# VHH binders against q9y6x5, part 489

Target 1, 379 residues: q9y6x5
Amino acid sequence: LPPKLLLVSFDGFRADYLKNYEFPHLQNFIKEGVLVEHVKNVFITKTFPNHYSIVTGLYEESHGIVANSMYDAVTKKHFSDSNDKDPFWWNEAVPIWVTNQLQENRSSAAAMWPGTDVPIHDTISSYFMNYNSSVSFEERLNNITMWLNNSNPPVTFATLYWEEPDASGHKYGPEDKENMSRVLKKIDDLIGDLVQRLKMLGLWENLNVIITSDHGMTQCSQDRLINLDSCIDHSYYTLIDLSPVAAILPKINRTEVYNKLKNCSPHMNVYLKEDIPNRFYYQHNDRIQPIILVADEGWTIVLNESSQKLGDHGYDNSLPSMHPFLAAHGPAFHKGYKHSTINIVDIYPMMCHILGLKPHPNNGTFGHTKCLLVDQWCI
Key: E = the ipSAE of ESMFold2; O = the ipSAE of OpenDDE; V2 = 0.75 times the mean of E and O plus 0.25 times the DockQ between their complexes.

## First folded at step 24 (VHH)

Design mb8 (framework vhh_8dlx_2; at its last look DockQ between E and O 0.88; V2 from the best seeds 0.78)
Fold by ESMFold2, look of step 24:
Structure mb8 (fold): chain B 379 residues (1-379), chain A 125 residues (1-125)
Amino acid sequence: as target 1 above (379 residues)
Amino acid sequence: EVQLVESGGGVVQPGRSLRLSCAASGFTFEDYTMHWVRQAPGKGLEWIGNIYETGSKFYNPSLKSLVTISRDDSTNTLYLQMNSLRAEDTAIYYCARGETVWLRTGEYQIEFDYWGKGTLVTVSS
């Protein structure tokens, strides 16, 4: 009876994969639901920041997860993939699963969405899996569907995260048609399994399902490297994050470090924090370092080392290659409707509406997504 | 049982070329990324480069001008061509199988699971 929502992310699913590759199962999902062809994500276009933006409706500067690698000068704390569990990093915002499970007679469940295995504001998802990349999609799906079907109080909001096509996109690059076709076919089969499982358990007709992603992928090359060691000695700075947005903490006068870097490559923009373009909404957080370096699309910043990546992301969020898609199906959504674009921060207020939750202050605009919903006028 | 057997080492004069081979068995060679790694006397391991199952090649930048990695999937053999050898290239050369572990952050790390016993290359007059 209560409205239920499953939010699914396939990491690194570039929007134009939908038109360049075949997805019979996803296309059936879209045909009976809605599609947003491009979702404009937040800068930097990295995994942890964008997953948290989806569930908070906030720009990175506002939710505090500003990169996949961070340093806080006051507490001396470091954040990384292997060191992401300290609530300190996550507590600058309230994600939707926390708000949801604080409602009377509601629970939240999570299969590995970033942050769901952390007690944010002393509240961890009611049911969750600790992150472990070795756990199969089938096991993640089995846990999520079990929790959606059998929990008291009922699970009304659930998340499911999968690492592909991001991993393969990094390895092969988005232009490798042969290998990406194979990878994307496997993902489409997983979507087919998801839908079939929901139908078998009697969940399909009354569960709202969003399938989306955090970012896209662009082609890289060993011919497009920016060697930072050629421009500046390591002793002058601490490197907090490297590529394609480097985060530089000066050890000497900041202006001297800036001057050594500003002409390092014509394929890299160098910003003092106060000069970061306003359109990035990436300035007003102490975790953003005094200098950032932003590589041009397809360029990789390195330190006298090989890069094994043939694809990457993290670039300017205006680039179409960085944009994911959003598809949705369920009783809240129209059937057969296609929409051009939304901002990734708009997903949060839409989800709050579907679940009957009061959104926290956020950067999203409900009006941008109202045409996707059956209970809203669009004309 | 995975086996990697290097051959082609020996004593060579500076400025000469040498080709090392690695015969692989006990796994589907064509599906794996393969690596060359060396260890100079009294030094740590130095990664030389690798080659993906797709044929894409990546090299240690300090060695890139001196080496070429290739593979022959029909004979399950990995090759290292070394040119213009120098005394500092004296080392034990290892063939290794390594899986690239891609993190959700988009970063990667290489985990070597099988090594050959190595072949010694000595560059001296």
Scores: ipSAE 0.633, ipTM 0.860, lowest interface PAE 1.6, mean pLDDT 94
Fold by OpenDDE, look of step 24:
Structure mb8 (fold): chain B 379 residues (1-379), chain A 125 residues (1-125)
Amino acid sequence: as target 1 above (379 residues)
Amino acid sequence: EVQLVESGGGVVQPGRSLRLSCAASGFTFEDYTMHWVRQAPGKGLEWIGNIYETGSKFYNPSLKSLVTISRDDSTNTLYLQMNSLRAEDTAIYYCARGETVWLRTGEYQIEFDYWGKGTLVTVSS
């Protein structure tokens, strides 16, 4: 039988939640599989960029999804949550579900993973759900598992996405132990439902399942705000993205805009595009704006308005608070093995290996995940 | 039946303070985020602020210095303390039940599901 892989993302699941809260279902999942305690995600540590990095193995400058909000100066197009369906934004890379879909006697399925409801390179999963936040996890799970079980050609790669605990992290802040405990319990219960469903369908033993997330969450405060309006007039620039990494499109001389912003706050770094630190791999794309502002951890960039976010993400990807985890179970994975850290782009070559797919050029390192896999030597 | 009833409005002189109350019934008050919204004559609705079920408070920046929102869950009452009232603060003040709806991108919008009938505050010399 061809190998099968289900990739599950719980948005905004910070890695250290596993240490600070109880997850009986997830822990059982891990016990019978593998855990990567920390996954270093890509900069910006936001939903669209990181989800696309997972499935392409590319840094954001390479796959072209450089933020949740983007602007292309040539075409004058905008990308946002409500405007993400144009293949123009996605076609700079080939996600794994497309690669899989194009294989003979295989098909892909998707439940609301970013980009899966868009034809990329003129290819879309045979089975997918249009993104709708109102659709329950149960319904998403039911569809995915049905497709995994009954499709022809068989679904060999599937994605499942859920918006929690990200939304709650934003609302409550990650340091709200009471509310986050409640939220994370629900997440664990959903994992329980996932496992139960797979067992009921007879998929559990043969299906490879990866549970991961795109980013973590850091505590914000109304006392840690950076007000751009105090530094520069709105008429001098267009804001493409705001916090915690602002993308600035100058309407006047770039240098003038830069000079007005460079000392705006001691808690914010201002970069000309060419001066963006190399470690971010966030430079070589036209969709990256001429100036970016990067707030320090826990600081929020605002205009002359308030933010209701008590938690946020998108900060420096070296921050532990931004890191998600990865757990996996299935015939491809060891049992009871824990690994300290991988890069989020490393997931792609691993998944390709599991599925027997030839990976597209990517930034991942297969060697980083070898120890997770039963068919590989781990030294 | 969910009910929100504002009180405490009236005519007040400039510079004075006023505290509005909103009595909630028909739902578990302690579980909900509550909001104050006002509408001045001939103007649109203006969000004043909210208080989460957790007690976290958020305000319209333009009004932050002038208002304080609080809640008493034991009495199912929402309060709006207004200080240093001005003529431009003349409005119908509404309490509303609502929630912050978060998008996967981290953007959010405030949604309201129930409103009071409002109480009129007139600031006049």
Scores: ipSAE 0.871, ipTM 0.941, lowest interface PAE 0.6, mean pLDDT 96
ESMFold2 (binder alone), look of step 24: mean pLDDT 80; pTM 0.790

Design mb9 (framework vhh_8dlx_2; at its last look DockQ between E and O 0.83; V2 from the best seeds 0.77)
Fold by OpenDDE, look of step 24:
Structure mb9 (fold): chain B 379 residues (1-379), chain A 125 residues (1-125)
Amino acid sequence: as target 1 above (379 residues)
Amino acid sequence: EVQLVESGGGVVQPGRSLRLSCAASGFTFDDYTMHWVRQAPGKGLEWIGNIYESGSKFYNPSLKSLVTISRDDSTNTLYLQMNSLRAEDTAIYYCARGETVWLRTGEYQIEFDYWGKGTLVTVSS
């Protein structure tokens, strides 16, 4: 049988949740599989960029999804949650589901993973759901598992996306133990449902399953705000993205805008595009704006508005609070193996290997995941 | 049936304080985020603030210094304390049940599903 892989993302699942909360179902999943305790995600640590990095193996400057909100100065196009369907934004890379879809006797399926409801390079998964937050996990799961089980050509790669615990993390903050416990319990139950469904369909033993997330969550406070309006008049720039990494498009001289912002807050770093730290791999794309502001962990950039976020993400990708985890189970993976850390871009070459796909050029290192795989030597 | 009933409104002199109450019934009060909204004569609705079921409070920045929202879950009551009232604070004050709807991008919007009938506050000399 051709190898099959299901990639599952629970948005905003911070890695250390595994240490601080109980996950009976997930722990069982891990016990019979592998765990990567920390996954270093890409900068910025936001949903669209990181999900696309997972499936392309590329840093954001390379795959072109550089933020949840983007602006292209040449075409004057905007990218946002409500406007993500233009292939223009996605076509700078080839995600794994497209590669898989183009293979003979294979097809891809997707349940609301970012970008999966868009034709990329004129290719879309044979089976997909348009993004709709109102659709239950159960329905998403049912569709995905049905496609994995009954499709012709067979679905060999599938993605499943869920918005929690991200939304709750924003609402309550990650340090709200009471509310987050409730939320995370529900997540664990969903994992239980996933496993049960796969077992009932007879898929569990032969299907490779990866459960991961795109980013973590840090605690915010109404007392840790950076008000840009105190530093610069809004008429001098266009805000493309706000917090915790603001993308600034100057309407006046860039240097003047920079000078007005550079000392705005001791809790915010201001970068000209060419001065963005190399470690972010966040320079070489025209969609990155001329000036970016990066707030310190737990600080929120605001205008003359209040933020109701008690948790947020998008901060420096070296921060542990921004890191998700990766767990996996299936014939390709060892049992009972734990690994300390990988880069999020490393997932792509691993998935390609599992599926027997030739990877596109990517930033991942296959060697980082070898120890997870039964067919590889672990040095 | 969900009901929200505001009280405590009336005529008050400038500089005075006033506490409004909202009595909630017909639902599990402690499970919901509650809001205060006002509408001045001839103006649109203005969001004042909210209090989460978790107890977290958020305010309109323009009003933050003048208002305090609290809740008593044991009595299913929402409160709005207003201090140093001004003529421009004259409005109908509404209690509303609502929630913050989060997008996957981290953006959010506030949605209201039930409103009280409102209570009139008139600030006049």
Scores: ipSAE 0.842, ipTM 0.931, lowest interface PAE 0.6, mean pLDDT 96
Fold by ESMFold2, look of step 24:
Structure mb9 (fold): chain B 379 residues (1-379), chain A 125 residues (1-125)
Amino acid sequence: as target 1 above (379 residues)
Amino acid sequence: EVQLVESGGGVVQPGRSLRLSCAASGFTFDDYTMHWVRQAPGKGLEWIGNIYESGSKFYNPSLKSLVTISRDDSTNTLYLQMNSLRAEDTAIYYCARGETVWLRTGEYQIEFDYWGKGTLVTVSS
């Protein structure tokens, strides 16, 4: 009889898409549940870090997934989209599906949320799909609903990840209304399918569902490129990550590399690791490189090459363009309530409360989400 | 059967302009990103640029002042306009169809699945 929770991410869903595009199915979901209009995510505003922050409640420096591309100098290990399976990268934190399935009579299920196909602390989600972008939303949903309905011990926490609107946002940019309207209509139809499937299977009334995202998207342009090759020779550094936050491992004296970069463009900030602004909470992990370059919104760092992107993310997390939304429905949530903002790290302690789990130490504040929940006094 | 047929190559003098065409057949042209790629004799492939089905264009920075890519979806034709040609622009010019594959990280890979036979452009005086 434990409470059940389905956590759904549509990657790259910028918060203001809700007001700028039509979402009849998502708006009906919101009307019968709750909305957080802006979620302030964590720096850097990239996919792997923010998905792990949602499920751990931790800043990136604390959970160790500090970028989509990482390097560890001691072990010589590399992390990337195609090389993400080594538990080494994930073991600095305990995600909620691990905590959940270690409880008496509980299982966890996952359809492609980052990290769910990795054994973290020797524990992998009880039911999971290996990541494969070719698998349709319908197949992901079919597996999740089958596991929610048919598992022993029962699945009480499930995740579902979808790549859109992020992929299309990169291709077209958020300002391409014609193409983004088509893309976002398809997303809304998928949300309609999700709700209808849950209703038909008898899950809808007793399942808590969160629909959220990891970050937004800003418009880019071929007129807003920062060419590193014009400022520094490749031989002076190793490039760990490129844009919009470049991670630079000096091969020569760090101060010399910094000095070559600091005036490279008025459209980026260059930080020595110790000088990274405290508000980023992005300093205290060995995986953060000695120098980072942070491009201004809409600027792309390149190596004397074109960029195919008309949209991007990863920028300063104070930018509204980087913020996703959160919507939720289910027995734990009020109906018809709207909330202005929370921090993305606040989602974890809220989920732990809903599931009756003791949260690990984290950076979230349960009090920020109390007004969403029927069993809490909103103060 | 996907076919890409380039035309318009030949011998031209330095400083002149040339327009290459690529006739496409066997697929729905207006749903695909199209590319121009060249290969100088004895050299590797050099990407010139592409154009999305949406009309957005991207160019190799080394070539962007010299070239313009366009497409006519009503005739299934891709164009490459080249200006101020130099001896170093001597190459076989290929029309290619290539899918941009977007990763969940927002990184991308361009995977070329069909190529034309190419058209030779020789810039010589």
Scores: ipSAE 0.671, ipTM 0.876, lowest interface PAE 1.4, mean pLDDT 94
ESMFold2 (binder alone), look of step 24: mean pLDDT 80; pTM 0.788

Design mc1 (framework vhh_7uia_1; at its last look DockQ between E and O 0.77; V2 from the best seeds 0.78)
Fold by OpenDDE, look of step 24:
Structure mc1 (fold): chain B 379 residues (1-379), chain A 124 residues (1-124)
Amino acid sequence: as target 1 above (379 residues)
Amino acid sequence: QLQLVETGGGLVKPGGSLRLSCVVSGFTFSSHAMAWVRQAPGKELEWVSSITGSGGSTYYEDSVEGRFTISTDNAKNTLYLQMSSLKPEDTAVYYCARVHYVWHSGRWEPFDYWGQGTQVTVSS
């Protein structure tokens, strides 16, 4: 049988949650598989960009999903979570499910992974669920496992997405031990459900499963706000994205806008597009606006409104609070092996290897994940 | 005609043992994974154990791990569940089921054929 891979994402699962909370099901999963303790995600550390980086192996500037909210000045199109269905936004890259789908005697399945309900390069997964936050994990899991077990051509790659603990992280803040304990317990139970379902179906030994996340979560506070309205008149720019990385489209001279913002707060860095640090790999795309504002960890960029979020993400991708983890189990992976860190873009070439797919040009390094794989040398 | 027939249930003391049997007809084990599921009074169906068609892999829910053993005898076309160290919490109707997704009542179900079930009662 062809190799099969299920990629699971729990949105906003900060890596250090594993150290600070109990996850008996996940720990068991790890015990029988592998763990990467820290995954350095891409800048900006937001949901759509990072999920697309996982499945493309590309930095944001390359795959073109540069934020959860985007604007293209040429076409005048807007991208948002409520407006993400235009292939225009996704077609700058080829995600792995498309590559897999185009192979002979293979098909892809998806349960609400970002971009999977959009025809990309005129290809869509044979099986997918339209995004609906009201659909239970159980139902998503049932569909995914049904497709993995019952499809013709066989589903060889599947994705499963869940919105927690991100939503709760935003609501409670990651430092709320009481509420986050409850939330993370539920996540662990869902992992238990996943494992049990695979065992029930007899798939556990033959299915490769990756459990990961797109980003972490940092604690925010009403005491750490950056009000842009105190620095610049709203008439001078269009806001494309707000916090913690604001994308600014000037309506007047860019330099003038920059000068009004550059000293707005000691807790915010202001970059002209050409001056964005190279380490972010966040420069070479027309969808990146002329000016970006990057708030320090835990600081929130606001206008005249108060933020209700006690946690947020999107900050510098070098911050540990922004890092997710990766765990994996299956015939492709070692048992009981732990690895310190990889880059999120490294996941793509690994998945391609597991599935026997030729990877598209990407920014990942296969060598970074070799130690996770049983068929590779690791020293 | 596909048929699954469970036997071996009964009353047993805590700590006791039972061996359930499921005779299958109409198909071979090698073609399908098999499972035991149970339903306790007032509770939902609970998966207990699965065995792959090849018999190479066996799986158990956490509560029965180490106590129950699933196996097959191809010559007899029989699926077994050896239960040991039984607990009152194991009291349920036990069903043999073939693992195969089927559309039923508006949803996909993981088991397409079931037996009639056999009652297991663990009581002092």
Scores: ipSAE 0.890, ipTM 0.963, lowest interface PAE 0.5, mean pLDDT 95
Fold by ESMFold2, look of step 24:
Structure mc1 (fold): chain B 379 residues (1-379), chain A 124 residues (1-124)
Amino acid sequence: as target 1 above (379 residues)
Amino acid sequence: QLQLVETGGGLVKPGGSLRLSCVVSGFTFSSHAMAWVRQAPGKELEWVSSITGSGGSTYYEDSVEGRFTISTDNAKNTLYLQMSSLKPEDTAVYYCARVHYVWHSGRWEPFDYWGQGTQVTVSS
């Protein structure tokens, strides 16, 4: 009986939502499995980079998806959430579904996890949905469970992605208890539907399920804006990404652009690429621009306009507000165990272990996750 | 040919018990999970209970857990649902079904074969 794993992401699920809101279905899931209360993600704390870090075990500089908006000066290629299908962007790493489906008698399935509808190293997920945010969670779940149940060779690794609570977190902010309670109740109901579907199909006891997220969310406001246009003329740079980590490609001498930005706001750090703190692991990739601007928590970098966002993410990965959680249930996992923290890159070697795959070189530490697993000596 | 035939329905008072049977032919029990699904008049189909083919693991929707028991007898090729503490809201046609996705009417459906159903009526 080959081990099977379903990896689920609810985008933008901040770790402390578990303590501040009610999740009867998720709490039942945790009670019969494991919880990691706090997952330290990678910088920048954005969606595409962190989803790829989960499945590669690599820092962003190493896997090449360094932001949600990127530019490559050599090839003149652009990456964005509406232009993300060129394998060029993804080919600097090998995600776990590629390694999995190249094994004998195994395949992989995907319902909209970032990168799963792209042929990475000429290999696309064996079964996948093209990304479309209009497709309901029920339809995504139905396809995933159909592939887990019916496929030959069998699907042993599957991914499922959902856009909430990220979308609502941006709209309302994480501190809007009335609106976020409604949103998070809907998420908990979807988790209940997931578990019920797996039980109905007879999959529940023998499928390993990880429920996690890529990042958290912090409160923004109109009182916390950094106006770049007040500090520097547009003609001096090309803007690759804006907030909360701006990516600046100078059009004039780089030092002159740096000097114009250095004192722009006390709520923003300005880094030349070589001066980016080593703890970010965010320097050694050509897609990282010569200057980055890192806003303080809850601050928004804008041009000459107000911000519509009441919540955002992408900030320093040391901030607790940027951190998701991880919960898991299945035959590989203990029952009723809680763990305080892991690094998001640790998830990849753990998943490789569960699936019996040899991990590619990565930045994760298997030892950090041993206490979650029944087949490991915890000390 | 694959067939599923339900029996054991009837009229029962609240608090009563019934045992439904589903005799199967044309496939090996250990190859597929089996389910009971019910439909009250004018309402949508509702999953009730499932049993795995290989492991004997059993699952129930919340409203029947603790009251209903699903089981199999391989020697008779028969799936059972023992229903106890029956309530008026349990009134429905009960179907046995095989868990396997099939393409039907523009979507994947999780049950490829169904019995004809057996009526369970719980009333005073």
Scores: ipSAE 0.682, ipTM 0.905, lowest interface PAE 1.6, mean pLDDT 93
ESMFold2 (binder alone), look of step 24: mean pLDDT 78; pTM 0.782

